# Ledger of designs, part 5: VHH binders against o13842

Target 1, 320 residues: o13842
Amino acid sequence: MYETRDLTGNAGKPVDTNPWPNNSKIAVSFVVNYEEGGERSLLYEDEGFETFLTEAGLMPFPNRPVRERSIESCFEYGSRCGFWRILNLFKKHKVPFTCWAIGQAVEKNPVVVGAMEEAGCEVGSHSHRWINYEGVPPETEYEHIKKSVQAIQKASPSNSAPRSWYTGRASLNTRKLVCQVYKDLGLPQPFDSDEYNDDYPYWVADPLASKPGAEDDKGLLIVPYTLEVNDMKYAVAPGFCNSDDFYTYARDAFDVLYEEGLEGAPKMMTIGLHCRLTGRPGRFRGLQKLMEHITSKEGVWVATREQIAQAWSAKHPYKA

## First folded at step 10 (VHH)

Design j2
Fold by ESMFold2, look of step 11:
Structure j2 (fold): chain B 320 residues (1-320), chain A 123 residues (1-123)
Amino acid sequence: as target 1 above (320 residues)
Amino acid sequence: QVQLVESGGGVVQPGRSLRLSCAASGFTFSYYAMGWYRQAPGKQRELVASITYEGGSTNYADSVKGRFTISRDNSKNTMYLQMNSLKPEDTAVYYCAKDTEGWYRSDYTFDYWGQGTQVTVSS
């Protein structure tokens, strides 16, 4: 696992068989990260306050062992307002998104899971806390993975376990630990999105197999994510100044991939969103424009990541 | 140990209906896609219908489309096949089958089968 890097992928060759339904030219995954309530805070016995992906940007002083109510308040906007504004847009256009939900955030506001399920959206796991898992002991990370699955399943009116996984700030152990937790819970293997390196899903060896290519290697599906077609760029530099920057960048990325699909190489695209960022009215306009653009085109499949994973794997099964 | 038990077969006149049931045990039913197959004497086994693990999508052979309806009740670990407007060509042993892989990686490669139930459509 990670002993070498795969710099080759498909070497620029399109896949042999279009897996997307109705001969679609592109599969589009909108992702809503639901993180509010899982971030660092002295309230949760963390050593400081959260500074990542906030309206306040970098503080003039280093992070300190205090609470910063202004930052906490900005996160609360995401859960109180931003989430609902985004959900209503998707309901209006009758297309789904995939949510990666932080387990602790779900525990503190479980109503969001049912609201998403009712709207036809997928709820996957973002682990239990919104922290950097590099350096977290494997035993602790295992417990967090397990707690997040259980929290989401408990909040689910259909008692559904999350089938998709994304940690973000993962450790080198994360992928194997996720697979181990799901096995120990008696659940089928999830698919993993802790990669940013392709416009197609792809298989890797099962982390739990005795060795790659062995008889017990059933593979693990990777469905890549994005850090660039992502509203996090409102909160990092160089980033988006206004909603037109986000819209134009995402539109151009969509148009390039759509055109490649028209030429015989239909791919997938992901758009990453955060409730507290794009949920602000001024930024939200960019998402509205993007939604209108995407849904006005022929041959576009806006789908959950589970739908994309299923469609792709049915046509491109793992071969150890 | 996976167990699939079909029931509801019988002898019926053309144009009539039958409802087949498949009781599943030994695995978590709600994780897997399921299917109905049939095999007429001297013929190869053929897929009749399939259904996703959550019941949201179905597929049918052309020969039964519009006449047969597959469904499932995950709370009862049971799959059904409603067979309407039966024809003599529908005469076969009908088998319940479980998909190999769960959730998103359902590939409709069925690896477990029931003992089957006989359906005979004859005047």
Scores: ipSAE 0.276, ipTM 0.644, lowest interface PAE 3.7, mean pLDDT 91
Fold by OpenDDE, look of step 18:
Structure j2 (fold): chain B 320 residues (1-320), chain A 123 residues (1-123)
Amino acid sequence: as target 1 above (320 residues)
Amino acid sequence: QVQLVESGGGVVQPGRSLRLSCAASGFTFSYYAMGWYRQAPGKQRELVASITYEGGSTNYADSVKGRFTISRDNSKNTMYLQMNSLKPEDTAVYYCAKDTEGWYRSDYTFDYWGQGTQVTVSS
């Protein structure tokens, strides 16, 4: 599956001079990671408390088999306040985002799924638990994938299954397992976002094919994500010190890509968000400014990742 | 629940035209390729035409190429089949079909069939 790496890509050449609807010069994908309630906790039979993407950043002390209520309550802010603040911003600007929702988190607060769908947002899957799946037995990961899909469907007023998949801390088994679970559930193949290596969607071989290029190879679409235009940087060192850091960086990224679009190479941009991070008032201002900047430009398509995937695959079908 | 409802069938003389419609519900219509199949008495069901998500690409059986036109209006969740210059051999039940996977690829797998609409071409 990952035995080879494509380090060439398109070799610096634009893949499509007009890949997006209405001759848009850039496709912008906002992603809201909804993780709150899926983080590590003794309450969920984990070995310790969550240490990733917290207000403390890198924990100066080792993890312990205790509950850290301060961390739990910070996550709760994400689901109780941050999420809604973010959602309202997008509603105000009449643009959608894609949510990657942790299955367990959705189970604990299913109302968010309906709210997002009503707002025209896409709800994708972030797996069942917000954990590192490297080293997790594939049987366990299979169940987590399945549970997350089912949780999201159950919470969806339209009974919609997630089409966008992003594990994040994925294992080498994740991609194939995801495809297998969807197949087993009788669901359409999702697209994968566990890659950070391109400005365009692209195809890889179907993990369930007998072999790449075979008759049963129908491909798997990759819609790349980003770890740099991402508010996770608030929780790392040196990272973003304030909302201006986030805004400036994201703005610059947008401007560069937008200019390239004007020059005949429209690309996609991803912006990663977390409810408990950008959702805080002190950091939220950065997103507000960014939204105003992006929406003030002509030829910008703010789209769900599903829309991007659809647009791309319509013009660039997989060829085994 | 996925639903596909065909309409527009009927009895016509050779050389005449019909326009079939397929009303879709229960799924994101614009996210899936769609197709028309037909089945004549004593024959196997065959693909007549297919269309991609937003109508950017279409495919036709050789027997209908130049005479039939498949189209879709995603705002209305409806697919159409314009059938011109109809022939007696076009007589069949016509079925609306949805792509299974929802991704545009080199081949198609269709599911969720409607009940069909009868098209009869006779003098």
Scores: ipSAE 0.000, ipTM 0.207, lowest interface PAE 15.3, mean pLDDT 92
Fold by OpenDDE, look of step 10:
Structure j2 (fold): chain B 320 residues (1-320), chain A 123 residues (1-123)
Amino acid sequence: as target 1 above (320 residues)
Amino acid sequence: QVQLVESGGGVVQPGRSLRLSCAASGFTFSYYAMGWYRQAPGKQRELVASITYEGGSTNYADSVKGRFTISRDNSKNTMYLQMNSLKPEDTAVYYCAKDTEGWYRSDYTFDYWGQGTQVTVSS
């Protein structure tokens, strides 16, 4: 699966001159990571408090087996305020996003799933806990994958299972485990976004195939994500210092891709968001400006990742 | 609790064959690579053979290549070591071991050693 790396891709050649509906020049995917309530805490039998993507950035103090209420409270702002502020913006502009939801977080605040579905958004899975799965036993990760799918389905008014998968801090086992869990649950294969290496969706071998290229290899679709056009940069050094940093960077990325689309190579763009980060008023302005910029352009398809996956698969089916 | 139980050891003459078995329990067998180690008297424990979680790839020490074959039956939670053309220098306690982290790795680290089974090759 990961024994070799494809460093060539399409060798700079456009794969499709018209991959998107309505001759769109770019497909834009907004992703909202909903993690609040799934982060590390002694309440959840973790060894310490959360240190990843906090207001402190690089923690000025070591992790300890204590509760840091300030960190907890900041995460709570994401679910209590930030999420809703973001959702309302998308509703206002009548465009969807894809949510990658932590299963445990959804269990603690299930109303968010219905709200997103009502707004036309896609709810995908971010696994059950917001943790690093490197070093986690496969059996444990299997259960976390399963629980996250079930939690999202339970919270969904339509009983919809997540089709978009993104663990983030994944292990080398994650991709296969995800496919295995979905198979075991009798659900259709999801698409994977735990890659950051392309401007197009692409196929890899089905992890559950007897071997790559075999008759039972139905492929696995990869819809790449991004760690650069991502508000996580607010929580890293040097990172984004204000909302203009985020806006400018994202705008520039959009403009470049959009121009390429106009020149006959329409691609996809991803924008990553977190409720407790962009959801803060001081950062939210950047997203507002970005939304206005993107939606003001002709030929822009703001789509869920599922929609992108469907569009791509329709024109580019897997060939083993 | 992870358990590994070796069997099939014994005393044989040079040139003969033995087949070792390792019965595994307490974990999802098919999720992990497995391996065989051996320790001869006065020598350090050494890797003999390893096999990936689905048996698609195997690795052997140079000293046993062409003579030993590692295999597994995931439906029975059992790993095997077929030892042919045994030599006196193959005399050792053979241990079953489990990979620590799971399915796919670039390099494997083994632990959870069984009690071992004695293999003695002598005329």
Scores: ipSAE 0.022, ipTM 0.418, lowest interface PAE 4.3, mean pLDDT 93
Fold by ESMFold2, fold request of step 18:
Structure j2 (fold): chain B 320 residues (1-320), chain A 123 residues (1-123)
Amino acid sequence: as target 1 above (320 residues)
Amino acid sequence: QVQLVESGGGVVQPGRSLRLSCAASGFTFSYYAMGWYRQAPGKQRELVASITYEGGSTNYADSVKGRFTISRDNSKNTMYLQMNSLKPEDTAVYYCAKDTEGWYRSDYTFDYWGQGTQVTVSS
């Protein structure tokens, strides 16, 4: 329950078994958020236009019930250009990413799912709309979760359901509702990335169990995400002014974790990307530099979040 | 409906090799860990080998380590057991099995079984 917080984690102790293949010193997860077409708009019967993670920044006036084409046009750049520029870089370097895709965005541009699968990338779910789910009625949130899974599976050439989950602006109900939807659809339980609090995956109690620690508690795997090694900082304060700011921050985060791995504590790292942000040519140079840096190092495993989840859980199974 | 069909069994001399196959259908094969069990006459069924849903990790009974190799091809919905250096004590019916839980939550609590294939090591 939310009545307690886990402020302890591993208490600074490294895990006793390196789960990463080939004795890798770090597992690196690149995440591409595909959100374009899921954002707020009067076209979708929302109350106004999107104001978060845009080129326009915060508005000095109340959000109005109008369309703002400049903002919509910037999102369209992400789906029309940015996504493809990023995908081509990963294909060139022959390393994968995980995409969290908004279900409605997939419905409006389904070809991106097949393109990612062909490139060896994982397509997970970012729920159906790109909105704040706090305060959304549980029944409505349930339907959005279900729609997103179905939209991604329908667009998938392999008919694959998403195994990775991230809502971002989640409600207190989100985690349980996600697990319930997957159970109701007859799918295995997804792993969850709506946490930001560790450099290792870890287990929590299964939200669908009768109680934590019960015989029916099979656990839920958390694979943490990041809001700081994340190109959203181009659009929020304190943020990145240019692509070198992004590159040097992400490089330094990588170098610290890589050095800890060399000293016996191999961990994971996530790098968050948005098609409409890093997909811009001026920002894209930072991603190019980061890719060159990471791929030049020995003992680095660039993997999908599914691969990380499977590798880690195989060595560190849940104990109620 | 879940279907698991074993093949490749037979009679072989000690020291020889045999390769078992398990064809899977009726579920999304790549979601689930898989295992091979065997049952000799009058004995309880025992786990011989298991493999994770992506094929990245394997586990073996002590009696077969170094001699048997489990593998899977998710594009063909097929699991294999390569059995080298066979011994008379390997004689059993071998069963393909599917894990109850999928993806990262595999616990190797198998809930579906094939009909089995006989392996006999003699002469």
Scores: ipSAE 0.342, ipTM 0.639, lowest interface PAE 3.0, mean pLDDT 91

Design j2
Fold by ESMFold2, look of step 10:
Structure j2 (fold): chain B 320 residues (1-320), chain A 123 residues (1-123)
Amino acid sequence: as target 1 above (320 residues)
Amino acid sequence: QVQLVESGGGVVQPGRSLRLSCAASGFTFSYYAMGWYRQAPGKQRELVASITYEGGSTNYADSVKGRFTISRDNSKNTMYLQMNSLKPEDTAVYYCAKDTEGWYRSDYTFDYWGQGTQVTVSS
């Protein structure tokens, strides 16, 4: 897998059939990453404390083999306050998001799954821990994938397994391992978002097929994510200094894609959120403004990633 | 083993109604999209209606739109076809069908079929 790169995509050509319902000009996916409780800590036998996407993460600090309660406390804000503030906004506007939840975080606070389901949101998997899987042995990563699916399903009042997958800091083995775990659990194939490379969903060959294009190649749907229309930019450099930076950037990205849709090339857009980042009141104002902008426009479909995957595959079937 | 058992067929006068049922077993019903096909004598099977795994979206052939309604009850592993305002051209064997892939896949390939139930519309 990944022996070659697809630098071509559609070569700039719009798709020939608009898959979005009601002739919508854009499909908008809000994503909430629920990571709190899965991050690095000596409490979980990691080598040090978490330094990525924290309130202190923009200033370099030595990573030490100690617990850092200030960092842990900032993550706890996400689960205790930020998550609920964000959820309540989406309930108020009556539009859904997709959550990628860390399995261990769900085990430590399972009520969030039911709250999201009741609000009409989709709960997908973010694997079991919020760590870099690049160096993790394949058998260990397999068990983490399996644990995350089981944790989310157990916490689900509807007993629903996650259908959407995103690891983020994935290994080269992750995609194939995810498909293998779902097959071994007797579940249908999930769709995957560990790509950042297009404004359309697209098909790749099934990682479990004997070879691409073979009769056993049923395809795998990719629904791309984003690292740029993403509140992680509050915690990386160069990034967003205030909520207006986030709002104006996300609004401008939306407006460009919306205008392209009006001109006959309707696409999808993703907006990435983290409970501990945008959930802070000062940053939250940017999300409020963005929500009002998006929901005030005609021809906009705010949908879960599963809804986008269903609409796409109905009009653009896989052809091995 | 996947089993799909249709019922509710029969002989009925034009303008009347029938409700077909499909009882499913041998797989997790709620994971898969389902469909109704029909085959009149001397013709190929044609898709009549389909429904997503959660029941949120449906499609119909133009010839039955407005007259037929597909539905499902995932708690009972059962799919239904309510057929109103029946016409002689609706006479066919009706088959229940299961999609291959499941969940988000709406590029259906129906690969498992029941034995069918006869619907005859005549005076």
Scores: ipSAE 0.556, ipTM 0.826, lowest interface PAE 1.9, mean pLDDT 93
Fold by OpenDDE, fold request of step 18:
Structure j2 (fold): chain B 320 residues (1-320), chain A 123 residues (1-123)
Amino acid sequence: as target 1 above (320 residues)
Amino acid sequence: QVQLVESGGGVVQPGRSLRLSCAASGFTFSYYAMGWYRQAPGKQRELVASITYEGGSTNYADSVKGRFTISRDNSKNTMYLQMNSLKPEDTAVYYCAKDTEGWYRSDYTFDYWGQGTQVTVSS
């Protein structure tokens, strides 16, 4: 699966001059990571507190086996306030986003799933715990994948299972495990977003196939994500110092891709968001400005990742 | 509980063949790379061969290349070592080993050793 790397991709060639509905010049995917309640804590039998994507950035003190209530409280802001502020913005502009939800987080606040579905948003899975899965035994990761799918499905008023998968800090086992879990649960194969290496969706071999190119190879669709047009940069150094940094960076990314679309190469764009980050009033202004910019342009398709996956697959079926 | 049980060892003359088996239980066999180690008298334990979780890749010590073949049947939770053209220097206790973390990695670390099976090559 990862024994070889495709460093060529499409070799700079326009893959499709009209890949999106209504001759859209760009497909824009907003992603909202819902992680609040899934962060590390002694409360959840972790060895310490969460240090990833917090207000403190680089922690000035080492991790310790103590509860840092300030960190927990900041995550709670994401679920109590930030999430809803973001959701309302998308409702106002009548555009959807894709949520990648941590299973444990959904269990602790299941009402968010119904709210997103009502707003026309897609709810995908971010696994069950928000941890680094590299080094985690595959049996454990399997259970986490399964639990996350079940948690989201249970919280869904429509009993819908997530079709979009993104672990983030994935292991080399993750892709195959995800497909295996879905198969075992009798669910259709999800599409995978644990890649950052393209402006288009693309296919890889089905990890459950006997071998790549075999008769049972049905392919796996990759819908690439981004770590740069991402509000996670508020919590890293160097990163975004204010909402204008986020806005201008995202705007520039959009403009470049949009122009390429006008020139005959419509691509997809991803914007990553976190409830506790962009959801804060001081950072939220950046997202507001970005929404105004993007929605003011003609030929923009703001879509869920599932919609993008469907559109792409329809025109570009997998060829084993 | 992880269990690895080796079998198939014995006493053979030089040039003969043996086939070792390792029966695995207590973990999802197909998730883990597996390996064979051996320890000769007065020597340190050394890697003989390794195989990835689905058998897509194998690796051998230089001393056994061309003579030994590692394989696995995930449906039976069993790993094998076919040893051909045996030499006196192949005399050792052979151990079945499991990778610690599972599936594909650039580097494997093996542990959870079985009890071992004695292989003796002598005229």
Scores: ipSAE 0.015, ipTM 0.318, lowest interface PAE 7.7, mean pLDDT 92
Fold by OpenDDE, fold request of step 18:
Structure j2 (fold): chain B 320 residues (1-320), chain A 123 residues (1-123)
Amino acid sequence: as target 1 above (320 residues)
Amino acid sequence: QVQLVESGGGVVQPGRSLRLSCAASGFTFSYYAMGWYRQAPGKQRELVASITYEGGSTNYADSVKGRFTISRDNSKNTMYLQMNSLKPEDTAVYYCAKDTEGWYRSDYTFDYWGQGTQVTVSS
């Protein structure tokens, strides 16, 4: 599956002059990563505390088998305050986002799923634990994938299973395992966002096919994500130092893509968010400004990733 | 608990054949590449052959190419090593090995081993 790399893509050629509904010049996908309660902790039988995407950035001291309550409480802020602040903004502007939710986090605060569904947002899966799955036995990852799907579906008032998948720190086994789990659960194939390499959705071979191009190859849709227009940059160095950094960067990305759309090449844009990061008042202002900017433009389609996937698939079905 | 149990070893004359089997349990067999190692007295353990999780690709040490064939039956959780045209230098304890992480990798790391089965080739 990953033995070859497509470094060419569309080779700079126009793919579709009108890929989105209502002749939109850009599809904008806001993603809210809901990880709070899924972070590493001795409480959850981890070997240490969470060090990824914390207020400390690069941890000033080595990991050790202790609980860091300061880190845990910052994550709690994300679920107790940040999430709701973000959700209310989207409700106010009557636009949706896609959530990638950690299964364990949802189990600990299932009310968030109902709230998002009510707001018209999509709830996808971020796996069960928020960890690096490289090096994790595939049996373990399989169970985590399964548990996350079940947790989200259980928490959903409509009993909806997640259709959008994003592990993030995925292993080379992840894509196939995800498809296998969904198949085993009797669920439709999800679309995959564990790629950062395009401005358009695109198809890859079905990981469960006998071989690429075979009769049983039904394809797998990739809806690309981004690590650059992402508030995770608040927790890295160099990164965003304040909300204006985030806003300016995201605005510029939008403007460039929007202009390309006006020129006949409408693309998609992703904006990644985390509850405990952008959800803080000092950083939230950036998102507010960005929302105002984006929604003030004509021909902007703010969509869930599922909507994007559906729109793309309708015009560009998989051909093995 | 991961278990790998080798069988099929024995004493044979040069030019003869043996077929080794490895019965695997305690893990999802089809998730992992598998391999055969051997260790002769006074020598380091060496890779003899490996096979991908679905059996689509195999690799052999140069010393056994054309003589040995590795295969697997995932429905039986069993891996095999057909050894033809055996030579005295093939004398060793043969070990069944399990890959650490499974599927889509260009390199494999084997962490789990069976107890081994003795193969002796002598006139």
Scores: ipSAE 0.014, ipTM 0.295, lowest interface PAE 8.4, mean pLDDT 92
Fold by ESMFold2, fold request of step 18:
Structure j2 (fold): chain B 320 residues (1-320), chain A 123 residues (1-123)
Amino acid sequence: as target 1 above (320 residues)
Amino acid sequence: QVQLVESGGGVVQPGRSLRLSCAASGFTFSYYAMGWYRQAPGKQRELVASITYEGGSTNYADSVKGRFTISRDNSKNTMYLQMNSLKPEDTAVYYCAKDTEGWYRSDYTFDYWGQGTQVTVSS
């Protein structure tokens, strides 16, 4: 697995069958990352405090073996205010998002799962902790994957396990471990979003198959994610200075892909959001403008990642 | 200070058209949903049409659906109401209104009103 790289993909060829319902010209996946309570802290026996993707991560803030309440407070804004502000916007526009939910964050605030389900949103898994899994022992990573699925399912009023998966800071073992956990729990394989390399879903060989192409190779569907049409760029360089920067970049990305769809090559687009980032009022204005732009266009399908995966699979089944 | 100035009203015969305009100033126009209300003599003010901040979603009263079109031009800070196939029952003072809480609600609460512009449809 990963012994070679696929630098070719579809070699620029358009798909031969539009997979999107109603002959839509683009499928749009909004993603809301719910990470608050899963981040590094001495409270959770980590070696230091979290510095990534907050306002504090841009300050000369030496990491050390203490808690940093200012950073914890920035995360708490996401769970206390930002999540609800974002959820209410999607309810107002009557379109869904997919959530990457951190299992430990769900355990500490389970009400968010029911709120998202009631609004018609998909709750996927972001693993159990919001940490770098490179270097985490495989047995521990397996346990985290399982805990995240169980935490989300326990919090779910419908008792639903997550169907979509994203780790982010993954190990080389993550993909296979995720598939193994789902198999061991008797669940269908999830849709894997730990790739950033295309504008439509694509199949890879099932990492649990005896060999690629064997009869036990049922495939694994990759639904790519994004680190560039992503509000993380408010907190990293080069990034967004204000909400208009986010809006303009995301709008322009949408318009390019929409135009390609009008020309006969319909694709998907992902927009990544974080409760504590875009949930801040000054940044939130950019999401509001983007939502208005996207929902004003004909032939746009705003869907969960599960819906996108199902539509793709129906038109492009895996052929082992 | 918020200012809303309606224009384009007048007296017209049934079946004709009018275009109302609302010039806005004193706030960032592109951040707010806008609406048109009307009030006939002795009646309560009623919502005619509303529009989200970039025009992506519109809503119409059933009595005007298919005949009236709300639009906005954020570069000119102006909202419009194109009124086609006018009927005597459309006779009213028409008010431009600004939403109080912005665009994240489906039930807008309007906190500022213009002076109104009279539309009279008579044979």
Scores: ipSAE 0.000, ipTM 0.100, lowest interface PAE 22.6, mean pLDDT 88

